# VH-VL binders against Protein RESPONSE TO ABA AND SALT 1 (RAS1), part 9

Target 1, 230 residues: Protein RESPONSE TO ABA AND SALT 1 (RAS1), of Arabidopsis thaliana (Mouse-ear cress) (o04515)
Amino acid sequence: MPNTSSSQSFTIFVDGWLIRHRYFVEQLMCASSLDETNRISLEEQQSLVAQFLSHCLQYYQEKFASVSLAGDNVFTFFCPPWFNSYAKLILWVGDFKPSLVFKLTEVSVADLTRHQKDRISSLKSETRRKEREVMRDFALVQQSVADPPVMLAARRVGAVGMVDGEETDLEEAMEVLKAGMAAAMNNADQLRCSTVGKVVEILTPPQAIKVLRTIGQLHLRLRDRDQERA

## First folded at step 1 (VH-VL)

Design s04 (framework fv_fasinumab)
Fold by ESMFold2-Fast, scan of step 1:
Structure s04 (fold): chain C 230 residues (1-230), chain A 124 residues (1-124), chain B 107 residues (1-107)
Amino acid sequence: as target 1 above (230 residues)
Amino acid sequence: QVQLVQSGAEVKKPGASVKVSCKVSGFTLTELSIHWVRQAPGKGLEWMGGFDPEDGKTIYAQKFQGRVTMTEDTSTDTAYMELTSLRSEDTAVYYCATSLGYYDSSGYWAFDIWGQGTLVTVSS
Amino acid sequence: DIQMTQSPSSLSASAGDRVTITCRASQGIGNDLGWYQQKPGKAPKRLIYGASSLQSGVPSRFSGSGSGTEFTLTISSLQPEDLASYYCLQDYNYPLTFGQGTKVEIK
């Protein structure tokens, strides 16, 4: 099926992406060192930040392509099996909630200026407004499940026969649902990328490296099944 | 201008609860972040908790978590701080305080406006 | 939590003296520090916000300086009406934390 091919393609991509991701996280950890002997230049810090952001953007670009081609497999992207059970505590539309970035910034950086705090505060407000817009769109998608064809089919799971037209109505409803879910996911991912990028623009390169290190480490922990103990 | 007016002094027995009020005048309560600070006799100022306008939630200092509840009645522009299971160590002046700087681009700094204080005495 | 340490805990000075009170944060707080004056039997009043900005209506003899972890409140030419306790407050992170206070007495 096309759906399974899309999921497999994305999984294969992520396997290679994750190797490169571990490399970048190690570089960010080294660069965050205050050892004067090992301190990299400002230009090298800016380059590392740009490279890591590009690396993260590549993940979401590949995800966008896979989600757009997913069809039935779009449900998998909302409840992804490649994340451990800890991920369920922080997942929002299949991945991290954009406003989590502000909490990660708070725990990673202790030397923000008042100007930076004001800019972050404004961005946080805007990000939360956009999160509400994504959730409204998702709620409308969920309401489409309450349409008679879908709800009727749910009540008749395993029942013999469909009344004339019910099969076509269900197929049309499912097509609308899949398209709506894909749009919601893509809008959420765009917000994730823009939020991280805008936070980085507010920060100095040393501060950005600390935040990106924390974000990179969190991504690895979300995929580390050894952390799951239930 | 903006004023915070608190309820009068209270005497309570150990184990009782006290609810202190803070009436906002000259401004709308919904547009202010009200915080609570206490001061025991001969001791310093201690932050208890307050409303975080950025997160839209009330946060409490860990020391008081489980015993303190901070609420607001927007219809009367009054904030409340309720402390339960009172002990002699809770004898203190309780203040409400807020900051107007949150509403402009000059930034947010605590606390330029304070209530007059409410003395709560816990004795048998 | 961020710990705020004030020194001295008390001091006695004469009218016209220059008085300094220091406040140390256990971690960097940028310039997110305020200074408060509390006169006997009264609510605190903010003197300084943002480490160095003078609150409207506060006499110019009060000034604040410092950033990061080390902060100072200075009272040039101490006046009798300055008899009070003085507190620093960090508003960088929750929970908000006050210094222990400095009692200024005049003779």
Scores: ipSAE 0.000, ipTM 0.407, lowest interface PAE 13.6, mean pLDDT 81

Design s05 (framework fv_fasinumab)
Fold by ESMFold2-Fast, scan of step 1:
Structure s05 (fold): chain C 230 residues (1-230), chain A 119 residues (1-119), chain B 107 residues (1-107)
Amino acid sequence: as target 1 above (230 residues)
Amino acid sequence: QVQLVQSGAEVKKPGASVKVSCKVSGYTLTELAIHWVRQAPGKGLEWMGGFDPEHGETIYAQKFQGRVTMTEDTSTDTAYMELTSLRSEDTAVYYCATAGYSYGHFDYWGQGTLVTVSS
Amino acid sequence: DIQMTQSPSSLSASAGDRVTITCRASQGIRNYLGWYQQKPGKAPKRLIYAASSLQSGVPSRFSGSGSGTEFTLTISSLQPEDLASYYCQQYNSYPRTFGQGTKVEIK
């Protein structure tokens, strides 16, 4: 069983967030299954979309705050123990890869106009460019593990006793690495949120509801801890 | 994660009142819409009432209005259903149920509380 | 109040059979309908919500369809463990109302 104590504050938040998440996914499922004759009002559709986007944004804001303010271990968020083993196939910097949203849009919406397809294609290209930018920045963080302070820490592990100051140097190197990883994670999460938001802006409200329903359901299926099933 | 645990079986005489409790664990009671459903022996499910979070009010089925009261104690995460002026036809299993922030979806159910009304 | 009527009130079928239960609403409820399974002595469990959405953990042999006033629950290949009473429930408006139930027995 993975140690989750270093992410305790976020784990507590997620328990409450998941019950509200299930509620929103059920509302999206209900709304997405209605034919045109029985569709809820445009205002209700827009409200539901806005509420779900806000709900998703809160997740990433709280994750960032748990690392930056509550002191939760950022390393846990790069390989989250609450995702099942199949989730690892789609994890990118600890969560879904932003460009996955375009595939989910394609499978959820069959009635995209040519204009919408063109806008999505442009957004996809820009999103992939930004994904490469995030990975380049993350690679620079990983390169820091080869820096003298980290190498000094590695030499310490093999040494008989510590030289004065080596413990401080190791702790300083780890803080620098953690800060860099937290920044990379935050940049990745911001791209996730902006990509979903921009796709929603291209879609009509009924189309957006279908896409968000698919995103919400996928997220639930990737969690290991849903135990309400007897 | 969310679990609803109800109080034990009750035996009451006609004219008495019964108060059934429903303890919520795994989430805060104030974030959930608790509804009450009963089932007489060998009969179907009957909705009694519940909290409507959209309007911030508790709604009762017409049949029970005037003798049912549904309350919550947020400090103990416990919901209550009190039924007064009991009759033999009130003999039933009483369930509390909720679905997160739902507006009437029931995806979490208590185990049920048997209330027997006999002379 | 919206009245929910189920058909049939009971049925008996063999393992492997396709079983269909129908639910009719007295007025339009769009897709705000759930299906519940209740085994003897147990609390009900939701199988279907939003008329056609399968609850997580429910076997794929269960499916729901319909909108407006006519709804169906289908069990594509009946299993012995499916012996239970099944209820439809509308959540389009208050008061919430249930169908009278359908008892499914295995021959």
Scores: ipSAE 0.000, ipTM 0.448, lowest interface PAE 10.9, mean pLDDT 82

Design s06 (framework fv_fasinumab)
Fold by ESMFold2-Fast, scan of step 1:
Structure s06 (fold): chain C 230 residues (1-230), chain A 121 residues (1-121), chain B 107 residues (1-107)
Amino acid sequence: as target 1 above (230 residues)
Amino acid sequence: QVQLVQSGAEVKKPGASVKVSCKVSGYTLNELSIHWVRQAPGKGLEWMGGFDREDGETIYAQKFQGRVTMTEDTSTDTAYMELTSLRSEDTAVYYCATWGELLTPYYFDYWGQGTLVTVSS
Amino acid sequence: DIQMTQSPSSLSASAGDRVTITCRASQGIRNDLGWYQQKPGKAPKRLIYAASNLQSGVPSRFSGSGSGTEFTLTISSLQPEDLASYYCLQHNSFPLTFGQGTKVEIK
């Protein structure tokens, strides 16, 4: 075949990324289970956190490039075939909802200080507001394409034919929708990355390792296709 | 089509409580975010609070915090706004309003007809 | 709280006139602004959503513009049925806040 689509290229990238991801999750699991006498140094903990964040950023940078070149493949990124059936029920704009990170933090860390809780609460409020902005911006795009040309064309379904220009208007509406979907996905992914990074900044290295371990494990569960058959 | 129908006018004494209802028809209450807005005679619109279904939280304007309670009965598709410790300054028309979860999450494309609450001794 | 200031508070114009109403936010609200019309004795009706989008069923003589902190509602050719009070509403952040309103009277 001549060229691989952007979604196929991304799928190939993810296959390699998942091997490295499993390795990092194993490292985070080991680091989170060590007692005080066998705990890795603070510098080693900080290094592991930084490495894992870089690993996650690489995923979204590659996704950004692929989505920006997706054209009609942008629909694939909103309902990705690389996620299992359970994941498809909980996806928000093609991936995890950024505010989920706060729930994962709560279940992973029991020793948050009041100062950390206050900072997390403030960040949670900001993140939820930004999630609403992503959805509102996308809803505007849907509204602009649905009401005028698409509704007129839908009313004529089953008629002898469409009036001159109606097919061109639908094609133009589809291009606007695809561009809007790509923008929404990129804005959502940017929010996902910034939310994880800001949470890590609030946490101590041992707390961050526990949260990132939980996040990493969730990513593996969402891509575990064996779960679909059970 | 969404229709919001409110309870009838009320006359209350200072210190009393009032509970205004807003019945939803044409759509189910559990998929709408009902907000409450009041308007004193000859004055502008004032947002009191509402249930943000996307966040799952009821949010009240600071001015009414501690005196207002907004609740929903999904079995009857009816929302309620209860205001306690009434003062003469609470004399106003009270509106319920919503936006549908139908692709456009913008406030407020549907309004109740309004309920006049008069507070007098 | 985000404060919304409308100007003018009232105006009187003739049928066919171009009318503009402005709304200023005390901080940036992007395009998270709606315009509402309230005719005497009636509940408000949304005219504009997301600062510049015309609500379905609203006459094309109404238009909205602006982003960030300064917004304008324009009625290109005032009609007698446009006698009403007009309000802006920001929904960028809670609490939601309305402008004080602009009363439009026809001569």
Scores: ipSAE 0.005, ipTM 0.538, lowest interface PAE 10.4, mean pLDDT 83

Design s07 (framework fv_fasinumab)
Fold by ESMFold2-Fast, scan of step 1:
Structure s07 (fold): chain C 230 residues (1-230), chain A 125 residues (1-125), chain B 107 residues (1-107)
Amino acid sequence: as target 1 above (230 residues)
Amino acid sequence: QVQLVQSGAEVKKPGASVKVSCKVSGYTLTELSIHWVRQAPGKGLEWMGGLDPEDGETIYAQKFQGRVTMTEDTSTDTAYMELTSLRSEDTAVYYCATLPYYYGSGSYPNWFDPWGQGTLVTVSS
Amino acid sequence: DIQMTQSPSSLSASAGDRVTITCRASQGIRTDLGWYQQKPGKAPKRLIYAASSLQSGVPSRFSGSGSGTEFTLTISSLQPEDLASYYCLQHDSYPLTFGQGTKVEIK
């Protein structure tokens, strides 16, 4: 009834999503370990890649809806309780850093052509530029709370017996901050999705399966509570 | 004020090369990402290439790859664009500009939109 | 390469009219789009950055909207000095690509 938040709703969604995610990761692991004589058809490889990308897009579409409706809970998405303690130390805007995809590609695929390497290099450059744009926007949002009017309003919160509108200034500043954080998260998630999709477009289906397997495995490790260090 | 000042008009024969300069004043060249854009008479704008601000490396449009070279001389705050093997269809106004090198909607360089005045390059026999 | 399709290619309107120019990307470019104005014989100048942010010094009658693949530049009350060609530019990925341009004439 009244004890449901947007972040709790998203957590319930993720529980079901993770069951399907483990299934897809297992399929990717099986497909990536087959030799030339036992390789699944090109059509089956393309289908698996498309299905997994659709699965990942569903996660971020649901997250987008939840973040947009989060209100006061938007801060939860920047330090989400569904990640283990280790993962929380290496997050970038509440989730994986998009340029990490390129390192995962290098680790997963040894047979990139020169043409693919050139395309990936260009995409990597573009992705890191966009990461800086996201961080710059986020920094501007954060700086808004350091501005003198906001700092003055924050200092005067809880004024006793005074009705002068100072509390309203703090409330307005917090709404601007929450909206800015939601926008930064959504922009970061869009970059995450587009980066993975563009890398897959550069790769052959067998290569894409190897990269997506590595990405899927990392995602599971970051959510594994048993992996927390003392 | 930040200004990009380009070299004067050039008339070249087919097969020749042209090197257009773009002098930065009022700001440091190394803090700017200089791009080159051309416009044939009566046509639209065409991006040729520019400096990638992330890597500091130059990226060229495939159409010009092998014919264009973009360089910078930080000691004189001057950027250069050299186009070789000129053809009549290379007749155009060539602009240097600080195209997208900003971070987000409220980013630092939103008041930086310097464009050179343009250099007319005419290729005729 | 990302193709930018701009419409209309030209338009004629009267002073005070509301003018709308559309730009469509062949794939998603988020908000990585700028709008540029080029007056006859002059270099282009940026009007809008990040799809909807007004460049400093540009009159408030200019506005941009859109995200993903469809973008719009609006001039709410056309002035004689707005006679120019207008271009969209995507900077989502290399190579950077411009729309083919829209010529705005005042009648």
Scores: ipSAE 0.000, ipTM 0.405, lowest interface PAE 16.8, mean pLDDT 80

Design s08 (framework fv_fasinumab)
Fold by ESMFold2-Fast, scan of step 1:
Structure s08 (fold): chain C 230 residues (1-230), chain A 120 residues (1-120), chain B 107 residues (1-107)
Amino acid sequence: as target 1 above (230 residues)
Amino acid sequence: QVQLVQSGAEVKKPGASVKVSCKVSGYTFTELSIHWVRQAPGKGLEWMGGFDPEDGETIYAQKFQGRVTMTEDTSTDTAYMELTSLRSEDTAVYYCATDRWIQLWSFDYWGQGTLVTVSS
Amino acid sequence: DIQMTQSPSSLSASAGDRVTITCRASQGIKNDLGWYQQKPGKAPKRLIYAASSLQSGVPSRFSGSGSGTEFTLTISSLQPEDLASYYCLQHNSYPFTFGQGTKVEIK
């Protein structure tokens, strides 16, 4: 069915996306070295930043397409199988917490001006408020589980069947839950993308490259399965 | 019903430190963002900083950076604000105030205030 | 830092009067503004959140309006118990900043 096909297609997409991602991370590392020796133009730096942001946006666009059409698959995206087991313990709504970007910026860039620090501080406060708005909206979605049909079904583990009409009510409640979870995840992903984009706008191109390199490396670490094996 | 109960008035000498407590009841402590606000006699309200229990990070106003520490004890549902190197200008009523993370609309509940007097 | 400027700094009005307090932010804060009432000797109490939403239990004579940089608190029919100082607070960005306060006195 479309749901199974969409989930499988997204997994295939991610495999190809990771190959391109590794390539971009290597280019960002190379660009930082070239900048220190004045062997890369400002235009080349801006182009690489734009390309990498587009690459990251493509991931979330493909995820949205899969989630918006994928019925049961929305639950999978809250604990994706393509993340290693350690990464799953630190995820926020299925991926990195947007405010983590600010810690990565502090670690990556030592030469922020006072004006940039002030703008970043303001953006961090706004981002943290929006994170709480996402969580508030998600809490309302979770409250839908308290609806009588869903609660009745849970109480009837091993039961012989449902009363006439209860199955329809449960199916409707599940569709509301799926739609709400998909909306919450999409809102979280939009915040992730907008936060990275806004940070990049505050930074100079050389600073942006350093931050994006760190973000890219973190993304690879979260998907590194070698840590799970003996 | 959310209630914030603060510790009693303090009289301190210049150079001393003070630690004000704020005990929370009537709501899940870990779902609250607790902030501290002070008011010098005859003056307006001044935000000092706040703790986000979900993230475990404290944010301080620059004026108090290096002199203020805000902590929480989740086992006793109590928040603390410690201010060091006290000066006469620190004489003020100190308030704890909370925002429920689900509402995110600023300070919906306040403690009764703690008067800290700094005099020689 | 975002600076919040209130006007007037004080006002005197009679019971039943309509009073308006304004608050201006030095930069855009969307609707991330609250209004607080502080009666003599008491802790502040939130009246309005999200610039225009009335806090539960607060009388309907209080209302807030505005967005971006200019905000107003209106008391449609002033009552004796409204004698207090009123403060706006922006929580759009850290540090959170209060206006200087407006003292409302009843004639």
Scores: ipSAE 0.000, ipTM 0.429, lowest interface PAE 13.5, mean pLDDT 81

Design s09 (framework fv_fasinumab)
Fold by ESMFold2-Fast, scan of step 1:
Structure s09 (fold): chain C 230 residues (1-230), chain A 121 residues (1-121), chain B 107 residues (1-107)
Amino acid sequence: as target 1 above (230 residues)
Amino acid sequence: QVQLVQSGAEVKKPGASVKVSCKVSGYTLTELSIHWVRQAPGKGLEWMGGFDPQDGETIYAQKFQGRVTMTEDTSTDTAYMELTSLRSEDTAVYYCATEYGGNSVYAFDIWGQGTLVTVSS
Amino acid sequence: DIQMTQSPSSLSASAGDRVTITCRASQGIRNALGWYQQKPGKAPKRLIYAASTLQSGVPSRFSGSGSGTEFTLTISSLQPEDLASYYCLQHYSYPLTFGQGTKVEIK
């Protein structure tokens, strides 16, 4: 019988999601390049922004479901095969680092008001604090592997003299580790989504379109296998 | 074994500057976030500043902003803390400290031995 | 800035006694708290991180508890080598801030 892991089902979902993603990125590129005379209405700009945010949220909702059902395959989400080799060097907890959004905002928008800059600065500080929180929680998950029972069992794996019960201790520790890793990934993804959403709330619709276009294009570049080699 | 080895004691006059070094031994500086903590005689610990690897910048406590500069020389695995316009109340033991194993969210599991800086006329 | 308040400032106990030191943050810091031991003339040593996780190599008689704004360091059976000053440190946000310290003396 065909057997599809949660990570494989997620990659199948992503293939279809990427078709719609390319469409939205093209719409954002078009909207951001129109001159003032041909600019789409404010209502249309707000609709496009909302649609793209919904599209991105769908990705993380499907990822959440897949990670929660991953079991033994949860580790795949921390070294994702759907990202090219370049992307894998810059990942943070299996995906983009939330604070990267602020750098993308800075390079995409030249007309931020003082009020917007102050709000973004405050949000940036809050986001960095939450990133530290995610990493702290993740470190506790990793530390569970270093617990004496797991280290003892790992040292004896495959050994002729392995004591009865050590395999059970390792299996129990692996279940705790898998649950903790799934929680860490989901917390990281929640921060990714909330950071993008909060930045968009600070920006005007034309500014938001520029930022989302840059984010969308970066996501495509990170999945573009042509970027791996000339 | 990771060790932080600091420079020797200094005696300075008010208004002078001091530069304390912290050499990483048994590890690579680039894998560590170095922070500086001081302790006046008979007093508690006071955080001065340190490198935040998450955003790639050095953060200073407001009290020392404008007087302290923290730098790193990765070629010699040495971190530095320079404090200018010294006052008598700057007399303290200065420590460098870091997070072990490259985990940048917990502080501080490795400490230098301390450098006594005495500011007197 | 987040203010960290420790109590008591000092205590004297006998070998084998249970010792409790508390630390209060001026705002919620979740579990972003470490406990440090400083013996006379020595650099500090981390005992606990993430409020309750024991540093590798630290005796099991040390334990930490708490979250949010109230934290406790407990030494279940005080030993002569535990004569030291103890400090809490919040690493929730910059600037990092220490408690004022608790001096533990053995009778």
Scores: ipSAE 0.000, ipTM 0.460, lowest interface PAE 15.2, mean pLDDT 82

Design s10 (framework fv_fasinumab)
Fold by ESMFold2-Fast, scan of step 1:
Structure s10 (fold): chain C 230 residues (1-230), chain A 123 residues (1-123), chain B 107 residues (1-107)
Amino acid sequence: as target 1 above (230 residues)
Amino acid sequence: QVQLVQSGAEVKKPGASVKVSCKVSGYTLTGLSIHWVRQAPGKGLEWMGGFDPEDGETIYAQKFQGRVTMTEDTSTDTAYMELTSLRSEDTAVYYCATHIVGATSDYYYMDVWGQGTLVTVSS
Amino acid sequence: DIQMTQSPSSLSASAGDRVTITCRASQGIRNDLGWYQQKPGKAPKRLIYDASSLQSGVPSRFSGSGSGTEFTLTISSLQPEDLASYYCLQHNSYPRTFGQGTKVEIK
């Protein structure tokens, strides 16, 4: 491992995770396209769903560990270099917005019952409320940086003749900001994981396979090269 | 494959109501987000409203709010758009269309439009 | 409401010409823009989604570019079958809004 910074360690992890991810997306695509004669068993469908959810959970568990060890690099997770340029325009707290899962569910599943739609509608309202809570809590962290003492300390970073003690005040302010950013990211990631899991719980195994296929394909699209297109 | 089939042309007098149907085939209505768009003769496209899967609610354009109602009958896989208090300026071809955004291969496949229903409002 | 302004309102070009249509949003819409083609007497057909992604089955001579508030649809080599009206549509927020359209005619 030539570079052991938390963001570099996470990038190396993601490279391996993407190989396994492509494998799972292919399995989901195969399972979702099979006709009645070639359909895999219900038990095999449930197993594939569980395996893919575990695969996704591993990503966020490793991200949590990396964010917790990020120190000065926590800012990298809010504008992550592992996403393409178009993906960066749709990011919410460094990754997909949890309520996007509901759009993906509606477009992926042809046979949602009215009861399932009601359950999804309720979950969506709860998810949007929690998204607002994450944003509100992060706004409070941002406001703390705007306090006069913190702003005065920050103004000295580039100034000639930094006064003794000002660097220590800036370091304390930056620690508060980094901790707040890490907390916001972790809360956002928890909401991402819980939203996907709760949606899958509402769905039948064949429906869940279609939704997870769509989610998996979206992850791949967000990481495709875009330098030649931009 | 997915197809949207609309009801036939209508002729109405000012002040009447019209209800246009949109039958889904090759897919289920519950899996789709149906929107309604109209086009007056020789004019451009105008969005009227549609089901927003993000909010789980039907959203109407302000211009039509209070006199348009969009409903669904999942037992017949048919969506409806009812416009009341018709005026001569409501003369247009009315289209139903699936959700008009794309971020996945499934949605890419589901950008489908009905053939259109001509509604003529004249005395 | 987000206003979508298209330019030009109409154009005439010869087969083989490069044709460019622009669309401006009154506020930022990121890449939440589609381009639609409507041939005479037909329902609209989507050509481009997410500002630059080509819809399946659409000829490669069509391309889209732009983000934020300024967008472009390009037809690299105009064909006779491209005689149609072209519309942009923003899907960033409700209500959805179309541009007023651009009529493309062959000389």
Scores: ipSAE 0.000, ipTM 0.383, lowest interface PAE 19.2, mean pLDDT 80

